VHH binders against q3afa8. Designs and how they scored, part 1

All scores and structures are predictions.

Target 1, 265 residues: q3afa8
Amino acid sequence: MDKASLGIGIFDSGVGGVTVLKELINLLPGENFYYLGDTAHVPYGSKSKEELLILGDAIIRFFLKLGVKMVVFACNTSSAITLPILKERYPVLMEGMLEPLRKNMPAKAKVGVLATEATVKSGLYQKKLMETNKFQEVYMIACPQYVPLIEKGIVSGKEVEEATREYFEPLLKEEVRDVVLGCTHYPFLTETIQKLYPKIQVIDPAAYVAREVYRKLKENKLLGENGGKVQFYVTGDEKSLKNLGSLYLGYNIDRVQKIDLEVIV
Below, numbering starts at 1 at the first letter of every chain, in headers, positions and changes, except where a header shows other numbers; Kabat numbers aren't used for antibody chains.
ipSAE, averaged over its two directions, is called F for ESMFold2-Fast, E for ESMFold2 and O for OpenDDE. V2 adds 0.75 times the mean of E and O to 0.25 times the DockQ between the complexes of E and O.
[cut] stands for letters that were removed.

## First folded at step 1 (VHH)

Design a04
Fold by OpenDDE, look of step 5:
Structure a04 (fold): chain B 265 residues (1-265), chain A 124 residues (1-124)
Amino acid sequence: as target 1 above (265 residues)
Amino acid sequence: QVQLQESGGGLVQAGGSLRLSCAASGRTFSSYAMGWYRQAPGKEREFVATISSGGSTYYADSVKGRFTISRDNAKNTVYLQMNSLKPEDTAVYYCAAGPYDFWSGYTEGEFDYWGQGTQVTVSS
């Protein structure tokens, strides 16, 4: 079988990765996709590097068994922590949330990043952006209310707006005009954010990821021609994926296969 | 392979609003990133706004807060809602389509297909 006919694996700790999947599906209609939500081990932000690597290895092995030509880390935590290591361990193309943005984002004097508390505390996201020398200042904003609201299907209304106003206050004070969504869940709130702050440039890394995936596949002559299928997998609860995934993708996710990761300690 | 047709341009007073539409041919509209460019007399064509296949949007600094790009995949149409128009917005507005995401949106080379353009004139 032609390697170009193989699918693309996408994984996240939960449902947030569907925002990346959507961009990939639309940009790459000739590809088949395997989406894995590691819902049994969410959240990733509270896990150690060692734990994340164990899970990462298991996930990559899972995709390799399915037959993939590329794996997309649709998880900011994994992109930052484990991707640099795993890409050296396995002979498969890999891409994550950070590098496409780092490579392709235009230079700005100031940039804000909305992220989880764990992401902010790690300092890694900020460090990686600053290393590009594209930004004089990077303002990290912890948004602890966002993921719980989104997981409940609350993407608009008073609660989201109030949280957003709180989070944007320091950004506005510093006259930040460009804001990166530093969590794969956050694109669910793009419309709400834009409504409140129409002058702010909201930047979704998923778009950069999709373009970079295309570029890598093309360069390696691995672009598919007869794809269009998406298969969904979870390691734990499937409810969030079925509900929120369906909402975001615009069609009903009816089939989700539960799997057990082969964790090697 | 893909034909683009702009509409909705015209004459408007400063502070007014216009809504541009761009109809695309074909059945693969949802796979394309769409964008708007404009060219004023004696100036180079410049980026205005783009919307990815997934719905992510990006705007030129000059139009942020005033313009909104959106798409309707069922109608194979991309829109540009232009509010608070200024004389400086006077230009021919072009619709563009391509298989790539235009976050770097400043390079015309990213788009494979272009419309013929629609004239927007904002009077003082």
Scores: ipSAE 0.000, ipTM 0.216, lowest interface PAE 13.3, mean pLDDT 89
Fold by ESMFold2, look of step 5:
Structure a04 (fold): chain B 265 residues (1-265), chain A 124 residues (1-124)
Amino acid sequence: as target 1 above (265 residues)
Amino acid sequence: QVQLQESGGGLVQAGGSLRLSCAASGRTFSSYAMGWYRQAPGKEREFVATISSGGSTYYADSVKGRFTISRDNAKNTVYLQMNSLKPEDTAVYYCAAGPYDFWSGYTEGEFDYWGQGTQVTVSS
């Protein structure tokens, strides 16, 4: 009944959202979190706007049944494409990957953004970064091979390195030194990227997201104090969440509940 | 909950150096992002530098290459080494702390805790 005691829903298409969850747990130890990986429908980066809206709608309804005060779109594709629409359909607080990045990133002359095809094709990510007037040039690079590889547990080795060299080629030609990880999966590749390009600064928006979640909860008098629990859900395969997710979080994810989304078309 | 105290300000000639210190109270200093901001007379407060809990640094373009932010978690202190000072660096310098890491100091509302400021005056 007390809204402040409700949980925070976090969703991604798969394991990528744990990179945001980690920052949220560290910053907000008094909150309860519900993490949903929509693994039956991963990857999101190749899906249409219409497909993403249908899935996002079902996910928000699932979280509302659990009892949440806020939904975090821990998917850059969903944040760019669906959040602006879904926030007008539901009264629950929402936060995504893009606005916290826009508010908090320091000014740079050039910045590269690694993102999904859907994020790049939308044009919204680049537009919103340029609107800040913090950057002279924003280079968007579509990375279609990354999420499928990461979801299979492939975060290093020849195939990832070859894809990474292809994606970074235009950034190197323009002498870009700062690269934003424009997908919540991509932090799994930070070690590989840093090995190949030690002079490039890799920027993960997840910490900015956690800060903005804290601020919104504080401003709305919704900060929780007696939580500290995380519940994990998937719609399909749980392997990447339990394996890579556990490694990234630094503890073992033992219990994952499989659910079916109630899709309305 | 966190108290910040700046020191090390003063008068210096152009081309000179100063090192600002900011002592912080509290057990959680090592988990806080720290920043330096400055405000010249008649101007808005502006971002100077930030340092994450993990030691990553960011600088305003106007100070890049001349200023260095660092932290000593054992002493609960953040530093700003200011070299090659210019008259335009004259300002009150504020230390700031936030409960989590971020890369930007372009909005003052992002930090929860602020020091009282220390005056830096650079004469030509």
Scores: ipSAE 0.000, ipTM 0.165, lowest interface PAE 17.3, mean pLDDT 85

Design b05
Fold by ESMFold2, look of step 7:
Structure b05 (fold): chain B 265 residues (1-265), chain A 125 residues (1-125)
Amino acid sequence: as target 1 above (265 residues)
Amino acid sequence: QWQLVESGGGLVQAGGSLRLSCTASGSIFSGNAMGWYRQTAGNEREWVAFITSGGSTTYADSVKGRFTISRDNAKNTVYLQMNSLKPEDTAVYYCARVGTYYYGSGSYPDAFDYWGQGTPVTVSS
């Protein structure tokens, strides 16, 4: 099997990476995808850099055994913290959430970013946005309640609305109108956010990621044409993937394979 | 032309007050958040305070209630009023352009993209 017919590995800590997968499937219908939700270790947003590197290393090795031409870090935490290190350890093509956002987002005077605690504390997300010179002020909001709620299937109602009001309070005070979803889980909350704050422009980087994946595959002559298959894997619970993932993708995820990662410490 | 210049440092007795100022070029200052950091001998720079372009302020725990940051946009100047000074406030104080403001987590001290030369402050016991 030639390299162009190899699949694309996509991983996230849970169901969130489905928001990236949807854009990839739509833009790259000729590709085969392997989706891994590392649900045994979710949430990634509370983990140390060392833990994230150990898990990322195991995930890349899993994808290499499946046969991939590219790995997509569909986790903003992993993209910010581990991708720069892991791309030097493995020759496989990699793409994450950060560079596509940086390249494709239009200039704004003020921009808000909803992200995990680990993403905010890394400093890399903020630094890369500021380096673009597209923004005068960047408002980083750590949202520790979001991923746990989303993974339980809670994307609307009182709990989510209360958390959202808390997170958006400083953005409203500073009149920030453009808000980046800095975690791949957060697009599940777009409807709730828009209901509470209809004047805020919600920006999901997933489409930018798909565009950059396409460009890298084309540039390297690795575009597939005879694929269209998606295989789903989890390391733990599969409920959020089957339920929310299926609704977001617009088709049933009926077969999910549970795997154990080969973690090396 | 891309200069940040701190001034107002000096020697002061414990319990005293000092006012630092930082004048920046308009391209660094206008529309941007500004902040103060400090560095003691043998340590990394630590965040002290910042102020957004709209005047919202945030302070490190070690200086809350004693220090006040303010700005004069017409003069491209940011100030740090330091009251009730302690010997542990002895440091070189730096102003910086702040491009990032944080909520829900600790401050990220290396998010600043422009730094001044610093102004030394010594608080004698």
Scores: ipSAE 0.048, ipTM 0.516, lowest interface PAE 4.5, mean pLDDT 85
Fold by ESMFold2, look of step 2:
Structure b05 (fold): chain B 265 residues (1-265), chain A 125 residues (1-125)
Amino acid sequence: as target 1 above (265 residues)
Amino acid sequence: QWQLVESGGGLVQAGGSLRLSCTASGSIFSGNAMGWYRQTAGNEREWVAFITSGGSTTYADSVKGRFTISRDNAKNTVYLQMNSLKPEDTAVYYCARVGTYYYGSGSYPDAFDYWGQGTPVTVSS
């Protein structure tokens, strides 16, 4: 089969990876996409490195059976921990959440990161940013109200604006002008944030992921031309993907296929 | 030679106080966040206190209310005032230029560059 006509696999532990998928669809309209939410095994943040490798291995093998030329790790934990190892096991192209951000973000004296409490406490995001030597000060802001509001479909209006003002207070005090969306749910809030703070540059890692996927496909002569199809899979419950995923993508997800991953211990 | 020099460590009885100092070159200190870390034998370095270039401070839970970090930009110096010392505070204390962390409701900064050699603190009792 023509390698350039193969699809692109995208996975996350749940529905959050849809914000990465949206950027990929917009930038790469000629590609076919397979989205997998590993909802039977969420949350990934509480799992060991060995457990994550077992799941990631099964997910890559699933995508290879579907026929993919690239796998996108739309989970920050999997991107940092499993991608470097799984890349050595499979010749398929791979891309994750953090390296595109690290590669493409310009140097700044100060940068803010909006993230979940778990991400802030892990130290992973600031560690990876500091390793670049591009930043002198990194401000990590835990945003516990955001995901619940977004999952209710509330992405604008008074309640979101009040939460946003609370989260941005320390960033404004320190005159931080560049803010990274450190959770796959947060891109839906971009317009609200920019309305409140038009001088702040909102940085969505998903957009950088899409650009790196494009670059890698182009460099390897693998850009597709006759695609445009998206197929959705879950390992557990499908209702959240169909509801929340449809809202984020701006079109109706009618069919989601439930699958069982082939796990090898 | 070390670009950061810690001083002020020593032996102190439980309940006592020490003031640690760290002097850095202006190129390391000016405009940069600074922090104190500590290490006991066989363990990774543990964050203690952090001060941003803008003056915001953050402390590990184990030292809140007992330790105070401050900076004197004219002297390129950061200080750690340690009060009500406990035997579990025994460690080698390191000063570092570090990335700045602010968590809003909780924090654990673990990024750093440019280390001193450390100043030992022993709390007996």
Scores: ipSAE 0.014, ipTM 0.334, lowest interface PAE 7.5, mean pLDDT 83
Fold by OpenDDE, look of step 2:
Structure b05 (fold): chain B 265 residues (1-265), chain A 125 residues (1-125)
Amino acid sequence: as target 1 above (265 residues)
Amino acid sequence: QWQLVESGGGLVQAGGSLRLSCTASGSIFSGNAMGWYRQTAGNEREWVAFITSGGSTTYADSVKGRFTISRDNAKNTVYLQMNSLKPEDTAVYYCARVGTYYYGSGSYPDAFDYWGQGTPVTVSS
């Protein structure tokens, strides 16, 4: 079997990863994709490293069984914590949310990062960005209101705007003009954010991820030519994926296959 | 390539004052938030204060009202004025480049890198 004809696996703890999927589909129309939402074990941010590794191993094995040539960690937590370990354990190309940004984002004096409370408190995102020496100052902003609103399908209006104004206050005070979306859900709010702050450069890591995936596949002569299929999988509830995924991708997700990772964490 | 050099530590009586200085070499200082941490033997390093490139300051609750952090960009130097010192302030003090995060109305230190050898502060009762 031609390895280049194999699919690309994408996983997240929930529906947020569809924002990454969309960018990948747009840039890589010749590829087939397997999307896995690990909804049975959400949220990942509260789990230990050990638990995340157990889940990570199971997820990688799942994708390998399906036949993939690459696995994309469309999860910030897993990208930061388990990807560096898992990439050494399995002979498959891997990419995450952080490294493409680290590698390819231009240097800025100041950068803001909107992220979940868990991501901010972990300090890992901040650390990784600072290590690049591309940024003089990194401002992490906890945005606890965003995910709940997005999960309800609220991506515009007064509530989102008020939350956004609150979160951007410290960024404006420090004259930050570049803001990274540090959660895979947050691209749903790009339009709202941009309307409020048209002078702010909103940076979606998903675009960097897609470009890096393309680069790696090309470098390894693994670009597909006859793709275009997307298969959706979940480990738990499928409602969020069907509803919000359909909204973001612009087509109805009718079929979602439930799977069991066969792990207890 | 980048170096931070702390100075100003010493022995002081309770209620006394010290002023610490940290001088940065290279380009690490310009545009960066800078902070002070302290560490005692056998304990984890704790943050004390940090100051953004814009001059915004944040303090740990334990030193609020007693310590003042400031910076001189022309000299690539960050300062920590320590007043009303207590025995519990005894530690080795380090300066570092500091990443910051915001939660609610508060700002907090997060990741940090590049620190010097530290300057010891001893407060006697």
Scores: ipSAE 0.047, ipTM 0.438, lowest interface PAE 2.3, mean pLDDT 90
Fold by OpenDDE, look of step 7:
Structure b05 (fold): chain B 265 residues (1-265), chain A 125 residues (1-125)
Amino acid sequence: as target 1 above (265 residues)
Amino acid sequence: QWQLVESGGGLVQAGGSLRLSCTASGSIFSGNAMGWYRQTAGNEREWVAFITSGGSTTYADSVKGRFTISRDNAKNTVYLQMNSLKPEDTAVYYCARVGTYYYGSGSYPDAFDYWGQGTPVTVSS
């Protein structure tokens, strides 16, 4: 079996990972993708390291059973907490949301990061960015209104704009010009943010992830040539993935397969 | 990269005052938020106060009204004026570069790095 013909696994706790999937599809049209939304165990941000590892192991095993040549952690929490461990545990290429950005993002005096409350409170995202020495100051912004709005399909309008103005106030005060989307849901709001703040550079980590995935596949001679297929899986509810995923990807997700990771957390 | 040197600690009676200083080696001091943490034996390090590059200050509830953080960018130094000291303030105090986050209208310390050896503060009853 030609290993290069194997697919790429992408997982997230929910639908946010489709923003990463889109970037990967765009950059890697020769690849097949398996997308897994672990909707049965969302949110990840409230789980312990041990729980996340249990889920992570099950997810990796699931992908390995399907036959993948690479697994992409399209989840900030998992990227920060479990990926460093799991990459040493399994003989499969892995990539997450943080390292591509850390390694490849240009240096800036100041950077803002929009993130979920859980991500902000963990401190891990900020720590990782600070360790790069690329930034003098990192301003984390908790954005508790964003995910609920996005999950409702509200990505523009008064509600989103008001929330955005609130979240950007401290960034503007500190004269921040570069803002990272620290949640995989947030790319849904890119247009709205840019409309309000055209002088702000919005940075989507997904683009960096896609480039890094390409680089790793190329280096390992694993680039596919006959791809273009995407299969969707969920562990719980599929509604969000079908609705919001379809909206973002620009085509209807008609088939979603429900799976059981066979774990108790 | 950065070397931080804390000073100003010592023994003081309850109700007394101390002024801690932290001097940083490096060229990027003025562009970073700085803060003070304290740690007692067997316990986790806790944040005390931080000051942004712009001069905004935030304090832990336990020290509000008693402690004042300030900075002198020309001297690459951050200060902690500690007044009305209590025995429970006894700890080793560390200076660090501080990452901050915003939640609602508030700012809070998050990640931190680059600390020195610390300066011990003992408050006797």
Scores: ipSAE 0.058, ipTM 0.474, lowest interface PAE 2.0, mean pLDDT 90

## First folded at step 4 (VHH)

Design g11
Fold by OpenDDE, look of step 5:
Structure g11 (fold): chain B 265 residues (1-265), chain A 125 residues (1-125)
Amino acid sequence: as target 1 above (265 residues)
Amino acid sequence: QWQLVESGGGLVQAGGSLRLSCTASGSIFSGNAMGWYRQTAGNEREWVAFITSGGSTTYADSVKGRFTISRDNAKNTVYLQMNSLKPEDTAVYYCARVAVFYYGSGSYTTAFDYWGQGTPVTVSS
């Protein structure tokens, strides 16, 4: 069996990972993708390492059963916590949200990071960026209003703009010109952000992820040639994926298969 | 251009109390965990306490029940109330930006990646 003909698995706790999927599709048109939203267990940010590993194992096994040559952790939490462990447990290529950015982002004196409150509270994202020695200052901005608005399909308008102005005020004060979207939901707001602040360089980690995935596949001679298919899976509610996913991808997601993860405790 | 400025250190008798303050410059304060670590004359460094941007606190076992960490985001200030001080608490205390990652079940990792000049605390027996 030609490994290069196998698909790429992408998973997130919900719809946020679709933003990563979009970038992958754009850069890798020859690939087939399996997207899994683990909506039954959202949110991941409040779960323990042990719980995340249990879920992670089940997810990887699911993808392996489907036949994949690579798994993309389109979840910041899983990228940080479970990816380093799971990559040692399973003989399949893996990539996450953080390492491609860390590796490939150019050095800047100052960088802002828009992130969830949980991400900001942990300090992990900041730590990882600072460890690169690429930045003198990393400004973490909690954006608690963003995900709720996005989940409601509100990606423009007064509410989003007001929230954005609030969040960017400290960044502007510090003359930050580069801003990282530290949540996979936030690319939904890229247009709004750019409209308000055209001089700010908005950095989507998804772009870096896609490039790194391409690099790894190429290096391993695993680039597909006859892809273009995307299959969607969920473990719970499919509504968010169908609605917001369709909006972001620009086509209607009609078929979503509900699955149960085989959890081994 | 970030600065952390500690204050409040000094000489105190065993059983006494001190309150340390740390004022941070820049907007980074409100979005980051802040903490204190101390370093003894023997160059032993240990973390003391940290508080997340959301107000969650964690203490080293050696100071639990005696020290209280708090923060005022409006003032970009973190505080360390030290009660029931012991000679063993003698050290230079440093305010620091703290990266904290919880694994669950009480496990966590920490990193102190930016700190001030420190304030000395001496507890006499």
Scores: ipSAE 0.000, ipTM 0.178, lowest interface PAE 13.8, mean pLDDT 89
Fold by ESMFold2, look of step 5:
Structure g11 (fold): chain B 265 residues (1-265), chain A 125 residues (1-125)
Amino acid sequence: as target 1 above (265 residues)
Amino acid sequence: QWQLVESGGGLVQAGGSLRLSCTASGSIFSGNAMGWYRQTAGNEREWVAFITSGGSTTYADSVKGRFTISRDNAKNTVYLQMNSLKPEDTAVYYCARVAVFYYGSGSYTTAFDYWGQGTPVTVSS
């Protein structure tokens, strides 16, 4: 069989990977995608390395049974902890969230990161950005109001704008012009942020991931043609994927297959 | 790589004043935030004050109103003016480059790189 006709598996612990999926669909219209949200095991951030490897192994085996040429780790925790190990265990191409961001961001004196309180406290983006030696100052901004507003469907208007002005105040004071969206919900707010601050470059890491996936497929002569299908899977609750995922993708996700990772199909 | 040289420490009576200086090498100073940290024996290093590349200043609660950080970009130097000194200000003071700023978690913290040996400050009763 022709490897180029195989699909691309993409996973996250929940709905967050939809932001990566959207960029992949847009950049790679000739590909078929399998999206898995491992909602039965969220959150990944509280799990041991061995537990994450067990889950990662199961997810890779699930995708291999579906027939994939590549697996995208659309989870920052899995990209940092499990991808380096799992890529040595399996012959399939892999790409994650963190190396595309690090590789593709240009050097800047200052960069801001909008993130949840948990992400800010983890130091993950700070650590990965500082390791590049590309930045002199990194501004980590905890944005606790954003997820509740987005989950109510509020992505514009007074309440979002007031929260955004609060979060951007230190960034404006220090003239930070490059701002990374460090949460999978935050791309819903890009239009509002750009309306308020048109001179700020909003950086969604998902765009860099899609670029690197394209490059790897092209270099390995694995670019597909006449695809465009997306199949959705969850291991637990599907509500966030159907609601928030559909809103972000711009179409209704009406078919989601619930699976057990310990069962081979 | 840049280096930092701290100076100005010494012995002072409670209520007295000292002025610490930190001279940084190279062009890294003009584009970087600078800060002062201190460490007492057996304890973690704690931040004292910092000044951004744009001149904005921030202080730990324990030193607000008593300490002033400033910078002279022409001399690649940052200063810490310490007034109304207390015995609990006794520590080794370190100057550092500051690279990470945290907002929105109820505190303001920084990461640092240091290249100097520190300057001891002793405040006697």
Scores: ipSAE 0.216, ipTM 0.561, lowest interface PAE 3.1, mean pLDDT 83

